# VH-VL binders against Prefoldin subunit 4 (PFD4): the designs that were tried, part 4

Target 1, 129 residues: Prefoldin subunit 4 (PFD4), of Arabidopsis thaliana (Mouse-ear cress) (q9m4b5)
Amino acid sequence: MQQQGSKSGSEMEVTWEDQQNINIFSRLNNRVHDLDDDIKSAKEKCENLEDAGNELILADEEMVRFQIGEVFAHVPRDDVETKIEEMKEATCKSLEKLEQEKESIVTQMAALKKVLYAKFKDSINLEED

## First folded at step 11 (VH-VL; from j6 with heavy chain S106A, light chain S31Y)

Design k6
Fold by ESMFold2, fold request of step 14:
Structure k6 (fold): chain C 129 residues (1-129), chain A 120 residues (1-120), chain B 106 residues (1-106)
Amino acid sequence: as target 1 above (129 residues)
Amino acid sequence: QVQLVQSGAEVKKPGSSVKVSCKASGGTFSRYVMHWVRQAPGQGLEWMGYIIPIWGRAKYNEKFKGRVTITADESTSTAYMELSSLRSEDTAVYYCARESGDSYGAFDYWGQGTLVTVSS
Amino acid sequence: EIVLTQSPATLSLSPGERATLSCRASSSVNYMHWYQQKPGQAPRPLIYDASNRATGIPARFSGSGSGTDFTLTISSLEPEDFAVYYCQQYSYWPPTFGQGTKVEIK
């Protein structure tokens, strides 16, 4: 196993265990950023589905020209309403899971911050800009 | 170049079922509504139902009341129509037809047809 | 359900003549489509949305009409035009077809 010290930590030796904790923190931090992107996308999808549902309520036609991916289809209004509601429910559930995972990871990162700051003090920076 | 290729002709006995396949090539399959239409000998066209493959959702002509099941396999770009409890009146050519994405409910591509003969 | 009634049932004409095919809907529809079908073949798209020729359809085919009355016209019949013609709507669920007009050689 290779241990490395830095100029910032010259008063303290970085053990293999310390390096593993730093690596774990970095992986969790990358995961949080991925989750933030996923959460933003899920929120945008939920908003778009809500808007589509509102447009459907305002329509006075019983058949709708509904976009499915890159193409349009003629679909009975009732079936579109049902599908939009199904998609909203699925997106909400997905968003809840993403937010729960993020909270768990943030809690783990906070615990690692306490350990690493307690040992290295100002010699290490684990904060975002 | 979009092409719909259907499975071959079948001879069936009354009371049995038949499953006709329709494989799409040369285009996107999953987002186009796929319809099934049949034509009895010397008769006109009769709409049977459709599937929206990416939704996994089918709708049917009430005339067939639960005898028709339409499914799709996105991984093979293939739609299927199964007609159960066959009767002699079900003897027909069965077509798959793709709904156009830009022509307000027209059917722009048709399979070559599958003859199903129901005889004792 | 929208019933489409085509007339005449059979149209007997010679090559070079003008064919006029009618499709009447039981109530007003927004979009009417036309197909050609030859013996042993699948239907072929001709006209989308009353008057728009499908890709590859020659200019002798034209469509017109709105509301409940729609017309397909073949300005000068060619030998390959003798076939059965169907109108179809999906302005309202379910999709429906007319019963067909057979254009045959006299």
Scores: ipSAE 0.323, ipTM 0.706, lowest interface PAE 3.0, mean pLDDT 88
Fold by ESMFold2, fold request of step 14:
Structure k6 (fold): chain C 129 residues (1-129), chain A 120 residues (1-120), chain B 106 residues (1-106)
Amino acid sequence: as target 1 above (129 residues)
Amino acid sequence: QVQLVQSGAEVKKPGSSVKVSCKASGGTFSRYVMHWVRQAPGQGLEWMGYIIPIWGRAKYNEKFKGRVTITADESTSTAYMELSSLRSEDTAVYYCARESGDSYGAFDYWGQGTLVTVSS
Amino acid sequence: EIVLTQSPATLSLSPGERATLSCRASSSVNYMHWYQQKPGQAPRPLIYDASNRATGIPARFSGSGSGTDFTLTISSLEPEDFAVYYCQQYSYWPPTFGQGTKVEIK
């Protein structure tokens, strides 16, 4: 987190509580960036699973040679379809939890911004560069 | 070298259940499909079902009418087959067999077999 | 479900003779596998995918065929080759085995 004040503004003494709030804000901001990366990764995986499911629906073979790492398994088509749908459901639930955590953190950051801007006004910058 | 080592022989009464273990060593376990095949005395080979350990998914031969449960423990590289409501015709040698990862549905490694005798 | 029918049920031959074992599928299959089994032992892989010898299998064992008709040939029988031989498919669910051909000493 970058802290930048106004040269023409009023300067206040920074209390221990103020320092804790600034530190908390910085940690939450870093967490939001990590969550954005995780959300992007989860969305990509969900798209890949959707594409795999669609390709499998177009196939009319009873058995599928499915790759698990470096090993191939000879698996009924229906079982592969079921597995792909299970993976899609798990990924979507994980994505929902990530987005809920991000929303909660953004709400906490907004509350901290309100407190810190009310006290320090334009002598502090809590916005992303 | 890949090896499959099964639990020892068992004598069971009708109506009871048996659980046979199959421990894999000398290679990866979780990515290979593990099959179970039995052989009654003087008879041929009968496929019972399989498990894909990394998926935790098992599929069974309907002949057994839901009496078979196949599970795997990835941490110990061990597959299990449980057969319930035992009948005298369930007397057989039970094998675990690993599906080859580079062939089309062949079984490349077999356990030594576990004799299960169902006797009144 | 694919039914595999092996013939003959028993093949009585002497060491040094050629053994020809048949496996016929009830419907066309893409891959046929062969196993050898001796009394008290687990089946041993012999041939994968109709004609590919499994690791450590001597050259006297060969496989051929496609569609519904498959053959295992032992060009010159050795004493250790007297056993029961099974064909197996998993081109279609479920995996199935033939009933076996016993190769025994005449």
Scores: ipSAE 0.394, ipTM 0.740, lowest interface PAE 2.5, mean pLDDT 88
Fold by OpenDDE, look of step 12:
Structure k6 (fold): chain C 129 residues (1-129), chain A 120 residues (1-120), chain B 106 residues (1-106)
Amino acid sequence: as target 1 above (129 residues)
Amino acid sequence: QVQLVQSGAEVKKPGSSVKVSCKASGGTFSRYVMHWVRQAPGQGLEWMGYIIPIWGRAKYNEKFKGRVTITADESTSTAYMELSSLRSEDTAVYYCARESGDSYGAFDYWGQGTLVTVSS
Amino acid sequence: EIVLTQSPATLSLSPGERATLSCRASSSVNYMHWYQQKPGQAPRPLIYDASNRATGIPARFSGSGSGTDFTLTISSLEPEDFAVYYCQQYSYWPPTFGQGTKVEIK
């Protein structure tokens, strides 16, 4: 008579706090994905502005044909240079903020992971596939 | 169809200022460079300056020695030209003109002109 | 600045005649534009980039030239063509206009 030890799987009671932590983690995770997209876009813009700046440096013309949306305008080179620099600065600052936000969120997520895994162990999966 | 409509004629005294408006309709405003050109009676065309509305940047003919201020309001699609310290020689018709977006520095649309008369 | 000199100052012709207007730049320019102005009216674009007619401009108007010498030609003058014509450059800062050529009826 092999006594099948009833592994009383102690159904770990999910508390309200636990649920809140899970919800917060989910929200933060979604935000990280959004930030990744935004960061990628900002990086691309920064690169484009750098390239534009480089092209302008190579141009030996006093007047530059500059595209504003779908419109071409004749603009003095110095004004275009200044504008590109301003745009670059603004874009880079924005990028930095996005990266900082991401870092902050990632840190928060890590803390939440620790708490949740400590309680739920293998019963919860917070890893991205 | 793009239209530029300017403010009405002005009579000013020497030393005063005048501000002429140019409202654009029928197209985009912010992306096009708006120029100001004046014409004294019986004389040719004289370029005064321009503004790039989306950049909020203006540049001027040095001949006016800082007496000209060009501004733009994107919300109303209106460009402004203010000329200060008016002199009798500033009597002219003032035109706003849009720089073409598909040519090399041509002005494709013009306002109807604003006569500014400076008299004592 | 680039100085544009138009010649002649006045051109007196009859309807049906050919008109040739010159614009000379003090230095080589990449592009030249032409405008027509009738009395009491604003200038209107005529020719873009030396040789391209603006929208609505009749075929009798043509532009040519490069470097420092540009020409506006009206192959056969119509009554409505009697006006002042201006050349304009914006290859160099600042944009500048010629002094104008008046085409008047003989």
Scores: ipSAE 0.695, ipTM 0.869, lowest interface PAE 0.8, mean pLDDT 94
Fold by ESMFold2, look of step 11:
Structure k6 (fold): chain C 129 residues (1-129), chain A 120 residues (1-120), chain B 106 residues (1-106)
Amino acid sequence: as target 1 above (129 residues)
Amino acid sequence: QVQLVQSGAEVKKPGSSVKVSCKASGGTFSRYVMHWVRQAPGQGLEWMGYIIPIWGRAKYNEKFKGRVTITADESTSTAYMELSSLRSEDTAVYYCARESGDSYGAFDYWGQGTLVTVSS
Amino acid sequence: EIVLTQSPATLSLSPGERATLSCRASSSVNYMHWYQQKPGQAPRPLIYDASNRATGIPARFSGSGSGTDFTLTISSLEPEDFAVYYCQQYSYWPPTFGQGTKVEIK
């Protein structure tokens, strides 16, 4: 967990700007945790879709029994292959967006760490365990 | 308690189009494959095509591929079949039929049928 | 395309008699289904997967067979069993129906 707070010392004091930077860092850190969960979920989904596609190819049947939500359908293999590929493409695009957002946030957090550690030194802890 | 209710009978002229609706109630619509089957007077059953509503994907009998369009509206739980360039031999009762959710390719629920008569 | 050939075309029997309806596929199929259709009505599911009665179907209806040869049997005909019976497959694209067997009660 990120440590938040302010500290006073000799002539060091927490300004409004410092408090805003600390608040921004905390918000970004929470978003990174949410993004990590979303990225993991998207990667798992992509792997599951790849496995489903491989099972379909290996079976090599013209008609397949495929689960659509809670319902099974008896449908042509080509229709299922097309749908699986569409889902993989959508998941890959979503994953790319999530990773780009995380990269941007990590860069912003690094900049804030540099500013806050330079001023407050050991009086704050912005690191994750 | 699943029920499929189709639109009413229609009389059409050769060369025109007809669009038949099939509204589902009493169950989930979007994830079930919906088929269309027709029956000319005194004749057997002829499969026309299907749609998977949640995928928005339809597939057709080659006999009808150029003339039939099957669509679905998930918000109203309604499937549609449109047949264009009508001919007298298209006079038939048109059924919607839901594919069984156990994936054996059977049709477990049928609409009441829609008579389409094509005459001059 | 799998062609389903039903025989006989017409079966004329009295109530209480046993009806035997045949459906032959042009090549082996995994699943065969049967429907009953009365005049002016939609088809009604009868038998799923060769031998499994659909919900609400009386025990006098039974199905059997595998591969290319399938049979529907009505052990003791009731007056309400006058109808046309269709077999149907969707083991292979596209779904196909047999041409029907009409059961007439004498």
Scores: ipSAE 0.485, ipTM 0.769, lowest interface PAE 1.6, mean pLDDT 88
Fold by OpenDDE, fold request of step 14:
Structure k6 (fold): chain C 129 residues (1-129), chain A 120 residues (1-120), chain B 106 residues (1-106)
Amino acid sequence: as target 1 above (129 residues)
Amino acid sequence: QVQLVQSGAEVKKPGSSVKVSCKASGGTFSRYVMHWVRQAPGQGLEWMGYIIPIWGRAKYNEKFKGRVTITADESTSTAYMELSSLRSEDTAVYYCARESGDSYGAFDYWGQGTLVTVSS
Amino acid sequence: EIVLTQSPATLSLSPGERATLSCRASSSVNYMHWYQQKPGQAPRPLIYDASNRATGIPARFSGSGSGTDFTLTISSLEPEDFAVYYCQQYSYWPPTFGQGTKVEIK
């Protein structure tokens, strides 16, 4: 009669702190996804502005038709060029900020992962599929 | 319908400054280039400058040698033209004119005009 | 700057007659616009881009031309058509106007 010792799987008690960490991680993870989208959009905009600037440089026209929302403006080339450069600079700066924020969040998430995995080990999965 | 309403007539002394306003209604203001054109009595039209409100950028006719300043307030949909160091030859009707959004350089709406009289 | 020269300076005609106004540019321009100004009023647009009538402009008004030579035609003058007409270019900096043609009643 081999007494199969019921390995009482010590159900690791989830503390309030643990739950908070999990919640924070989840929020940060969602923010990272949002940032990814924003970063992608900002990159695309930056690229488009660069392309527009390049196209303008190649243009030989003194006056340029520039779209402002739903309206076309007839503007001197130099003025458009200046505006594009300003827009590009602003967009690139914004992009940098987004990337920095993402980096900061990723760092925070890594720290949380370390804590949570230390406690829960294989019972928790914080990795994105 | 888009309307441009300008400020009232002004009488100024030589050497002084005048600021004329142009309030737009019935459409979007910020995206349209606003031009200023003047007309001396019995004379033709003379272009002075423009502003792109959304950009906050203005450009001027060099003939005025830096005496003209054009600004815009998007919150009130109002463009302004200030002319300094006034001379008798600056006596004219001053018009704001909106550049058409679909025609290359055409002015589709005009203010009623503001008479500025410069007299000693 | 582009100089626009309008001719004639004054055109004296009777109602019902055809009016032909010329605008010549010192250099080739891509687009030409026409305005009408009545006494004591602001200019109003007539023709965009050489040949397109502005909104509300009667069919008796027509524009033509390219390059340096542009024409505004009023097929049959109405009493309300007696005014000053200006051509305007903005193909080159700065925008400029012609000196105007006065259409007056004979």
Scores: ipSAE 0.696, ipTM 0.872, lowest interface PAE 0.7, mean pLDDT 94

